# Miniprotein binders against q9h3h3, part 22

Target 1, 235 residues: q9h3h3
Amino acid sequence: EDGFTAEHLAAEAMAADMDPWLVFDARTTPATELDAWLAKYPPSQVTRYGDPGSPNSEPVGWIAVYGQGYSPNSGDVQGLQAAWEALQTSGRPITPGTLRQLAITHHVLSGKWLMHLAPGFKLDHAWAGIARAVVEGQLQVAKVSPRAKEGGRQVICVYTDDFTDRLGVLEADSAIRAAGIKCLLTYKPDVYTYLGIYRANRWHLCPTLYESRFQLGGSARGSRVLDRANNVELT

## First folded at step 3 (miniprotein)

Design D55
Fold by OpenDDE base, second read of step 4:
Structure D55 (fold): chain B 235 residues (1-235), chain A 81 residues (1-81)
Amino acid sequence: as target 1 above (235 residues)
Amino acid sequence: GSMKEVIIWIEVGTDEEEIERLLKEAIEFLKEGAKVYIVIHGDNPEELRELAKRIAERLREAGFEVRVEIRGDTVIILVEP
């Protein structure tokens, strides 16, 4: 029930993106050093503002792992925002299809699987599994939020290059599940973040495109992925 | 200065007068040095294709180079100044 307004979540995300990141880059650091790095910076102990006794003495916005194939491409975010303002002024209907086309036009195609976990062993274990999957090349890039003073849930974000590539989105879900993650996953395109589309937005747009639920029972062990826009099961 | 980008949306079934108004507006933005994306949307693939073709031809006749991308129920026309 994190009652943060959409604006507060946006401001916090922007502030976190501006603060220093703790990064393990598999392109420059040997994979054999990953376990030592994970032990040094467990997400449940790394604090947002560098509290006394934490592994970090300075503020940390995110803890991240970059895979060998990671290439940062943000597209034309400024053009996207200008086009979005023009569209709002036009008074034309805004749909999920509208946002998809804006994203394609401006090459802002990145998206992420999101999981929310309480601070502690389960979070640190989940993060270690994800970090290993990134270093092994099953995933491209992931980040986790540091511990807040209030002890709220931390978020792990696992990125994909293209939210319009259904196969790539499903492959990332599979890799996350293979890493031992069984919680609810939601998939959010970055275009929704850049345009300020959060829960309870004035356009009634759902910011989540996909939902993945892990099934523990029955003949088919695996995740069920639901396309929320079309209300269709993909798996 | 950063080149301005403009998106113009056109739905299949829009009246011809409104289409001509939007094309005039697009041409004005292009003359100002903006990149223009015309996004055409429609459920009928044949109608979508015909409208996209007509718009692309009109922009070429106005002296602009156009790139056309077909994405399912949507056509994107990129026009550069």
Scores: ipSAE 0.000, ipTM 0.163, lowest interface PAE 14.5, mean pLDDT 84
Fold by ESMFold2-Fast, scan of step 3:
Structure D55 (fold): chain B 235 residues (1-235), chain A 81 residues (1-81)
Amino acid sequence: as target 1 above (235 residues)
Amino acid sequence: GSMKEVIIWIEVGTDEEEIERLLKEAIEFLKEGAKVYIVIHGDNPEELRELAKRIAERLREAGFEVRVEIRGDTVIILVEP
């Protein structure tokens, strides 16, 4: 069911956001403490609801690293949701363009590059690379999910300020690749998350705006980026 | 729902557990009378076609008639209830 699936995913996301986060905040913590923090909290071992055998005994919703210049701006999410209800009632077409316009109007501009990795050394190594890039100033902010009991893939989210700033989105991709990341990346604007746009949705929207694939050799960027909504190659 | 279409987007490289979850959701939509389009994207034609074949076979084994359209880096699997 699309309603059941969207409600389930929204409830899980809300629970994770409301549970405690493990945060390395470079705005208040010296960069020299990062390596010890990463060793203490490898994401493959931090459990979602706590376990005596893990680094945490209590629930953890997210493991996050904030850059020195990080300044959160969520925009007017309440106004966005009200406008979304009005749009659905109006009978107007629901397209990537109309969602983009709602996001701009309500200043809900942030978005994120997503990578999904199995629990283990590769996940921990990828997260360490991303965390160092954040603390060194090449990326603004990132988070990674804790380990679920079923052993499914974990997600690393690398945020940018403005999904409509294509250059900024591509610069973040380049920084992720420079950190040694070679897996598939997809980019999702937070407006899609707030409005419940997931893989199965009744409006037939592609749930991500961009896709990045590692390219061995040749390119200064180190990756090939596709605009998925328009099926146009950007690099 | 009584009458609707659902599009499910899959990237080549998605893990097998997530693909299985999405296919189970597709089957539930089909049982409810929805038409399902599974849109698979990938840069490698061989990997793209292999994944599309596996998904189509899974849905056919579940009892559905499946049509497959290849469009460059994209495969569209059309399934009617």
Scores: ipSAE 0.000, ipTM 0.241, lowest interface PAE 15.7, mean pLDDT 81

Design D56
Fold by OpenDDE base, second read of step 4:
Structure D56 (fold): chain B 235 residues (1-235), chain A 81 residues (1-81)
Amino acid sequence: as target 1 above (235 residues)
Amino acid sequence: GSMKEVRIFIEVGTDEEEIERLLKEAIEFLKEGAKVVIYIRGDNPEELRELAKRIAERLREAGFEVYVEIRGDTVLIIVEP
């Protein structure tokens, strides 16, 4: 149990978003340079604060790969936050449906598959697989957290443009699995992050909409995706 | 309307008055709904980083979300309205 409260993880994520990113941009950099870039900046060796002997001398918030079709659109985050404050003041019930509607209204629709991995070869290998999938156009954008000074698990985030598009969410899961990743995946909309909705929030909202488990046994080699809101398996 | 992207170039060693002018222009473009990308260039990585940090902080203080991207010897500050 990574002893960091959901609030600490959120604060760290926000702090990381403010520090410089190491980015491979497939829109401006030839795909043939990806392997050299991955070798130069393996996530298990890149340190959050630029420790001596690390590939980075300066603080790094995230390591990211942008696909050719990547267009950053965060929507109206300020409007979303204002509407959220008004909603809280109104005393109206807050449900997953309420959050979905807020997200749609303000065009804050991005979400991400999350995987947590220990630092080392397995992490670097997983990241390399994801980075290739992004550069090849199977995924749009991904990022990985640098190595923390205290150690602990690093997170890989694989984004989708619209958390309300179930097909797009499932396609991203399939691409992640095709890259050879077999660990547990959880899907979290960015709207939950912007609104400060984490584990054990006062509204008892589950910040994870989907869970993907890879099955090693039986006739169905594949990922099982569970819709947490409806408790239904998506086939 | 297609959000217009505005590109601003700042070299390390630019005087503070000119930097302030460029930041003011950037903020005006942001208020108009344009995306702003600031390209910071310089030969000294430490000076480049410090300048990028200062610019990013100033834009955050103005109420904008700022992403900082390092591309070799260039730092990009990406600001969305």
Scores: ipSAE 0.000, ipTM 0.172, lowest interface PAE 13.6, mean pLDDT 85
Fold by ESMFold2-Fast, scan of step 3:
Structure D56 (fold): chain B 235 residues (1-235), chain A 81 residues (1-81)
Amino acid sequence: as target 1 above (235 residues)
Amino acid sequence: GSMKEVRIFIEVGTDEEEIERLLKEAIEFLKEGAKVVIYIRGDNPEELRELAKRIAERLREAGFEVYVEIRGDTVLIIVEP
């Protein structure tokens, strides 16, 4: 019963996806209502399993904001998983390039910038900035985890449509920085999540493709982005 | 060929009695060694996720491993025997 296994992490992620989400959907809700919604549901106060003292009495898996132009496309995840099983039994080398090709073939292209923050004012302020950027059209969609009973850091996920589109990934980083975010950001394609590939996997794959660090006087962007797979600095 | 795979389609708004009938049928197929994929469709994301959660919990309580995929207005509940 230890919480360190990939199986445990997959089960927790599945439970969060299955539990109700608190969603601000800009496709159907006026932007003028965002500030009241953010005040009602600050992520540092929304509890994972519900609490009479929190904004929610029932479980919440994620708090999310959908942009006006957001159109979800998860691709063929079932086909991806079948192809991954076949690849593992084939004896063919398993590399970042091979996974990228499987993702393209099955149209599983989405990815996300991740930031981890402790519960509190800084988390709520960061989430509010991200949510406003989504509603104003600078980002497409984002979600933040609720507060776990044991405490610990919460995660904000900012999604892009295509992890192979480097310009799109960099544009999202710029919009995150413009929203006032200064912490470390890491970018992970959803293909790694669907295949259950985490840090320290048997294939020695790094699921983090990009890393963004804030710099106070360095550039107009306010960040440095490193391509981890190719060890190339993009900005 | 998908001889060991059964697909079930459920719309949000289906009667609870019909859902229970379909789930009992799904469990019987799983006991016979077939993989089951349940497609749940709905236009309201909250109602869709609530129904998907109840279905997944029912199958998990029956002793099966359940994987959930969200594809826009459709949720797939994937269950291995």
Scores: ipSAE 0.000, ipTM 0.087, lowest interface PAE 25.2, mean pLDDT 81

Design D57
Fold by ESMFold2-Fast, scan of step 3:
Structure D57 (fold): chain B 235 residues (1-235), chain A 81 residues (1-81)
Amino acid sequence: as target 1 above (235 residues)
Amino acid sequence: GSMKEVVIKIEVGTDEEEIERLLKEAIEFLKEGAKVWIIIHGDNPEELRELAKRIAERLREAGFEVKVYIRGDTVYIVVEP
């Protein structure tokens, strides 16, 4: 049963990535237009498949904000997948280190901080804060899922360009906290997404590399960050 | 060890009637104990995605566990009997 659920989630993620996106692109749009755009497309009201009465009548896969310096680079995903199949066939150990090396070899370096929030004021407020940080240059790129038919939590994804750059990952966490976000954050490298590493996987890999929890005082970054792969506290 | 394997190739843009025929054929092979590979090719990512989703869902609804692999303009759907 769990294997079926994981495959269903993968199919849904593929559909969202290929369906139309609502994008605020700071490379071509003045920052002064952001507030009106956020008011027009609050993520708690934008529906996944469109609905008369919502801001969209047509399907929306993601709502995204691109920073001024955004330059898309997914790396060599095809080469990564070929190398992954060869690794599995070889019988060699599959570890976080091996996956990291595959990602570096094929330049699949991006990753994202994930936060899950229920539809409503808190989600829309959190997204507005993240979007502002992206347009102001403190974050590079972010997206948020639209509202599903049955409700449930929506996800905000805040991207960094290189998951192996710990300083960059931690700086993104700090910018998220500075935007007023206090919920649990987890960090997932895109290589894990492309290779289908989810919570239940046969290699017993943790599907996220880092976990960030807000701290009341005591930390300059406003959070405690754990390296899940090595059980080491980073901040 | 002695299980038969079959490959079914589909191009995006194939008639819906032909797709349904191929899916029924795949299900019959699965019922006979064969492993089935469905290979879908298409130059339009949106159409490729929609077709792959429909095929995978149809096979899952028929009671089979389906694995999907994406490699550029090609999707591999692997189904064990």
Scores: ipSAE 0.000, ipTM 0.124, lowest interface PAE 18.5, mean pLDDT 80
Fold by OpenDDE base, second read of step 4:
Structure D57 (fold): chain B 235 residues (1-235), chain A 81 residues (1-81)
Amino acid sequence: as target 1 above (235 residues)
Amino acid sequence: GSMKEVVIKIEVGTDEEEIERLLKEAIEFLKEGAKVWIIIHGDNPEELRELAKRIAERLREAGFEVKVYIRGDTVYIVVEP
């Protein structure tokens, strides 16, 4: 798998949250302007630090599209973190079920499908498909990382409101596939990011709950979704 | 083999001796070829940033590449071996 571990990309994604975002907000901007906006800010050309000749002169953390139904709700992240610290000191076993319960208790329920693509036409085309799906109301919100100086893969994040709603997670996968995306998708709850749970963590928790593989001629969804925690195919 | 990953948690207000112990431990893991994640929590954003800066500087002085990520009241320091 290409040089950046999923963890590096997640960490870089967190740093990017602090820099300015390029946002298309479908709640305030007519859908007819989306194509012009996509042409102005193709993700493969937007640079993280505003390099000379890029569409952006200033640093950009993320390029994002907000759908009509988008409502930001982060929940009680501070309470979640405090409860997580108390749990660690208690010596109680930590399981995926424990994290799920913490997330529910503190209303930190957001999660995202992740895809990693090399800079270029395929990335820009994938992003355009996702952005259109968001503006058309098939998806709620998505973001894509800008191009790094060193190159490497860019990440598209497609959010769902509730990682515990299996149907909602699967519907988002279907919408992504309908947008023409065929690459591997992984689903991560935001709670895992907030608690610093990465690959090979000391608790042996898998931060990826679901994996979606594209399947030609397969199920109506065009993908096979695997529950990683239970090692069960859902589709 | 998959690169070993180590997570170290530090709270703002931890005594300096314990911080130094944790940093030494982090450096040992790095020398063994492990990727180290340092997660810093704190209620005071200024104290959080200062502690993160200090830790990052110590790790850089030890010869490691350090990436610092701030997300709300949490700082993530990622150190590659």
Scores: ipSAE 0.049, ipTM 0.544, lowest interface PAE 2.3, mean pLDDT 86

Design D58
Fold by ESMFold2-Fast, scan of step 3:
Structure D58 (fold): chain B 235 residues (1-235), chain A 81 residues (1-81)
Amino acid sequence: as target 1 above (235 residues)
Amino acid sequence: GSMKEVLIYIEVGTDEEEIERLLKEAIEFLKEGARVFITIHGDNPEELRELAKRIAERLREAGFEVEVEIRGDTVIIYVVP
């Protein structure tokens, strides 16, 4: 049943954050070393729990690339959650705008573009493109999940600093498309995760703010971006 | 009505008695047809994972389906009546 899958994914995600990460950090490593690093650690071959036949003998939680200007900031998550409880107790309307305001007040601004791909050449090629864009300064930071023991899709996460900066979110989409990515992308703000906003909620809020679909001849960007909160096309 | 959805916040390190109280309250809301969101926060990933597993299992034992979303130091459990 889905209950078993959800529990397994929860355990795996927590373990992934705790297990060692394979990191290419452009703040301390020359860009010229990236191609060798990507060849050594293709995500379709890096195993989650290690295997003698894979690039890693030990567990790997995430494969990540940090840009030269990357500076992590998680904000005040505890203050956000306290304010959320107060808002719900107040009976005031809960809208995308209200959640945006809480996120701004507590500096919980990060978000990410997500793409899910099956293990194989397409995943490795997509990740290499994203990694190069990060090292070249077109994106700030990205990570990709290693290959699960029993199969399944892997996820590439491309982070932006501020989900309220629409231009910045769209610039990241453009950079992802310029890197050769053609699959469906969805954008999730971290504030929605912390506040438990997902598909069946009283406030009718979508857990993703944007969807991006590749379009061969439609725009200079090569994508059609939908604002899910307002149901409006942006490109 | 406002009773259709509830959010419960749990910090890792909360006393077992308080956790059980909150879970019984969540189950009562679920029996009334409400949707429940349980947000668990903790800076220790092993403790966070174990608490999230116990809460999810307790709710499944009570007959409910749960979906889990993890984000670093936070786990969100969505419970479907």
Scores: ipSAE 0.000, ipTM 0.084, lowest interface PAE 21.4, mean pLDDT 77
Fold by OpenDDE base, second read of step 4:
Structure D58 (fold): chain B 235 residues (1-235), chain A 81 residues (1-81)
Amino acid sequence: as target 1 above (235 residues)
Amino acid sequence: GSMKEVLIYIEVGTDEEEIERLLKEAIEFLKEGARVFITIHGDNPEELRELAKRIAERLREAGFEVEVEIRGDTVIIYVVP
């Protein structure tokens, strides 16, 4: 929808990661302060570059919430990138299985559920629900993009520790749905980001492993999670 | 310069001729001073273990140090040049 090239999206993501983050850390901050923090920094009002009248005066890359069980582990990203370059040079076929094995070998196993929402009350409400789920220990860590000058959709990212753990991925989907979010969710491993694998890549690899759709009608209320690699429903 | 890293992926059920080709390629990279990772994947734990054992033994016979890590349906062989 945003019409940006894969390279532009990668550059923006890298720039956002380098700018200061607004963080609520449940490991050091009492849970009772969460509501005041959410009221002070609603994602729809926090601006990417600290515009006049925004809650932030300085640039903000991300707004994030860390749970009690959050432990940052990035793995060996440099080794991963070197191995990826070697594989490209070898001329060997590259499959989703190849990327999974690269991730396992270099311990780069994090992934995230993604949701895109327009700025406003619905976004702020969704974020508040996710932030509460993180602080309550149902989720490990989440972040949301600040408002851009041109507007457009903001993204909420909900992380899991291991994209190869199907149960953990499904549990995170369940927790997101329990927080009241009903929009489309897509799951993307971080390894795809580190290797520059975006939509319309030269290897024809789909960067999304899972898709979750919430059912509003029928006897079974819940998410339908689709494994895109195998075209199999997991729920 | 940074040490070159190479990943070789092997599935259980790959024919023996292809496995031997991949091992020869691995040995060539090792001789060039690259770090080589061999990942073996399979749904049958017994077949996976046997294939991993065979590959590890072949690399040791070729004179390389090998570390083997088992992670569920995947075995990782770290080969030190």
Scores: ipSAE 0.006, ipTM 0.214, lowest interface PAE 10.5, mean pLDDT 84

Design D59
Fold by OpenDDE base, second read of step 4:
Structure D59 (fold): chain B 235 residues (1-235), chain A 81 residues (1-81)
Amino acid sequence: as target 1 above (235 residues)
Amino acid sequence: GSMKEVRIIIKVGTDEEEIERLLKEAIEFLKEGAKVLIWIHGDNPEELRELAKRIAERLREAGFKVEVEIRGDTVVIFVEP
């Protein structure tokens, strides 16, 4: 029972964002160097605090891969937070539609597919597949959490530019599946992270917009994507 | 003076009087030399496209440079003086 409250996970993620990242940038580094970089920094061995014998001697917040088309755009996060505080003070109802509108207004549109995996070969193999898909231009950017001291699950995040672009979200799911990933995927907009909306929040908002399940059996080999807001299965 | 960027958000289903008010305000900002971004959003893609088209045409007729970008279930209209 990873008893970390959603707040603790958020605080850890924010702290990790401030620590140094191990980055492979396909815009400046030849794709031919990817395999050597993956071998040097397998996520299951890279430690959060640079433990003795790890590939990293210093703390690492994230391991990341940037694709050729990656352009960092965070939008107006400060304006978003101010508007969110004002909205809470107003006593107006808060719905998923309200959050979507806030995100659009402040251009905070990024979102991510999330997968949680135990440390080990399966994680490293999954990450290698994702990293290759990013370098090949099928995905834009991805990151993976380093190994924690307690040996908990590591998270791979695969980003999309716009959580309101349903086609882009589905294309990323397809690319992840093509990379050989078969586990459960959940899609979370970054706006939910910036506003502190986690599981069991006081507004009863589901922080996951989409869920992707891979089907191993039947005539349709592929992922089923569920729209959680509308409870509709997307093709 | 740094050209101010103004953002206007229009939801599909907004009443016509409010849309006209927002367009008038946009035109005033443009006349002052600001860039205007109009974000249009809605659940119905056909209605969204029609509203975006109407707004874009109105701004072109007013003599402004208009670029339209479709982003999934949203349309962004870039308007320059």
Scores: ipSAE 0.000, ipTM 0.169, lowest interface PAE 16.8, mean pLDDT 86
Fold by ESMFold2-Fast, scan of step 3:
Structure D59 (fold): chain B 235 residues (1-235), chain A 81 residues (1-81)
Amino acid sequence: as target 1 above (235 residues)
Amino acid sequence: GSMKEVRIIIKVGTDEEEIERLLKEAIEFLKEGAKVLIWIHGDNPEELRELAKRIAERLREAGFKVEVEIRGDTVVIFVEP
């Protein structure tokens, strides 16, 4: 988030990934159970470290929904990290292009659309819409952060398999909009997350590749998408 | 809606290397079946028209149908896949 260092944000992300997840897995759970699961675990009420007054007494790192056809592929993250250390030591320029090549070489291709919302009805409603789109097959997988002790914004992450497949990234944006989502979206490749590229990074890289803004009647796809790397507006 | 259209924004004064990079991206979108709109902005009408002409010719040479519209300080190039 705003106001924290890249190192602090990376440490928080690692801790969340290591803690237990609450998962609705459409590969093994009937779709008819989704509404009850969403009512039981609204993200505005699920607490990061557990609370007697919340749906969870134990820590929860993420709340996730897996689609019927979801098949995770994280690639070679260890090889990516080793190559990243070598790249930093080499003195070679660190650019979006060099990170893209590292990601391709190590098959770390997944990425995600991010939306940040304050705890409350709008967050829970947006998450429910995304979760239904995942279970219905319009999106592959999504997760949402639990509520932090001090409040703050929560993040919904909607994943795509390959950030280098620009049309696939844009199709996910369209599906998010079709699910009723109207807030600002930004797209971040997982390679940036694994390598600790956040807002204030030492290489001055933009931490996101795309930005999507809702536009009712203004575009054929329901949104205006800016490709930050190529200075391209996609509609 | 489905993705059918891509807009590329170029300002007069952009380096030739960057223009070539953006045109290669435009060609990739066209190969993927998208329509491409190139919006060129510039304060000098002669420089604006010259850049628009070069971009249109490059895309026609690549085999695409190109239409050009002049809109004040902006030129819009419509490219069909």
Scores: ipSAE 0.000, ipTM 0.302, lowest interface PAE 12.8, mean pLDDT 83

Design D6
Fold by ESMFold2-Fast, scan of step 3:
Structure D6 (fold): chain B 235 residues (1-235), chain A 81 residues (1-81)
Amino acid sequence: as target 1 above (235 residues)
Amino acid sequence: GSMKEVRIEIEVGTDEEEIERLLKEAIEFLKEGAKVTIEIHGDNPMELIKLAYRIAFRLREAGFRVIVEIRGDTVIIRVEP
């Protein structure tokens, strides 16, 4: 049996993005309906491909919540992909700097804070806290993976619109902490996802830009953030 | 045997004209109440998924329920009328 490659992980992520989503859209749905929606679709119970006895009989790629002011902008993903193919064909070094340059050139700027949790109460509780923060306007948009057929950890993704905007990334971290989240967070730009930069990638790149750790004694921020690429604390 | 269940195999790299022809045939079988299973093979996981979801999108757009299941270098698309 072959091991998982970065390309396999990227393919699975693309598949989830293309399957139907369960969405609470605060732009069109009253906030008062959120608690009932969260009770109906706890991520630990929603199955990836549907299952008798789960909340869904059909496939679900993601469970998402859109904030009232959310306005998606994915940039020029097609142009990014073409430039990536050209870069790989050229044999030029592939570094965090070249990927950042491609992202800026093609306006593919969004990114996300990631938290990985085992299926169960802690996952469902964390998701509910994040969803409420989105609906209340403290975060823009978030999604959580459904339960996989093989089991394993599920991921909550909390998006920001510009990974090069350090202040915006840090503000999202603060809002996540204010929602009661205490687990490890890592930040990944969507350009890495589109280009298949995951663990054990062939270019030996760290798949995330930032790491956030909860501070038990509590600074004003509630967490310590590290810039992994530059090895600099952003406290 | 009954024509109620139809299986179609596709390789990554198949011509767009041939894919369209196979999709039209699949849709006709689905209109007649048959279940359709499409098995796609390819060495490149990203190209495999791109092709699979182009096919899934067309079938969903036509009003059918579609499940896309990834199995390494193969994708199984199950379609019900």
Scores: ipSAE 0.274, ipTM 0.681, lowest interface PAE 3.2, mean pLDDT 85
Fold by OpenDDE base, second read of step 4:
Structure D6 (fold): chain B 235 residues (1-235), chain A 81 residues (1-81)
Amino acid sequence: as target 1 above (235 residues)
Amino acid sequence: GSMKEVRIEIEVGTDEEEIERLLKEAIEFLKEGAKVTIEIHGDNPMELIKLAYRIAFRLREAGFRVIVEIRGDTVIIRVEP
């Protein structure tokens, strides 16, 4: 299940991006309505294809919350893809630095913290915490996958505007931890998704730039954030 | 005696010959009674998963208990003798 599941999950995630989203937009909807919306559309009950008895009758790709500061700027994804094809044809070495430079050049700088949770109360509670943090302005935007028919883990994605801004990435981790989330987090730039660079690419690139582990230690609710590229702890 | 724990890291795109070498090494450790954890890293989930399942399948065929755990961009294969 697990392996076929990730590329299947990536393929499903890409397919889900094309389906309708359930969105709470804090820019247009009062924050006071968030609790009612969360109660209406708990991620553990919202089904991918609108199964009978689910809160949704139609297919839902994602459940999302947009913060007040959310700006949908994806950059030049088409230019990025064209440059990527040209780069592959050139036979030049492809490194994480190359991808970073492509991302900067085409302004495709978004990235996301990812967490995978089993369907149920813990997922819904985690999502509620994230959604509140987004509406309160601690985070910009987040989405959660709906429940699949076969079950399996659901993913919460918490976005940052710039994967090259290490401080912004760490601040988002801190906000996620402050929301009460203790699971493993991985950070992935969207550029890797747009270029089809997943875990097992022919270029030996790691799409995960950062890993955050919750530390059960002393007075500081801290996470240990690992830079995967350099194998260095940042916190 | 404390069961030896062995950690093997494999990056997707590693040459097939090197993967085979690492698998042989893993099997040798397992035959010695070690617990082996194989961490597979990669960017392409499909290739990661393909590689993880290929490795898991070979280890299962060799008669070992294999648990595959997906953790973000890493697949952890825990093998018990």
Scores: ipSAE 0.018, ipTM 0.266, lowest interface PAE 6.1, mean pLDDT 86

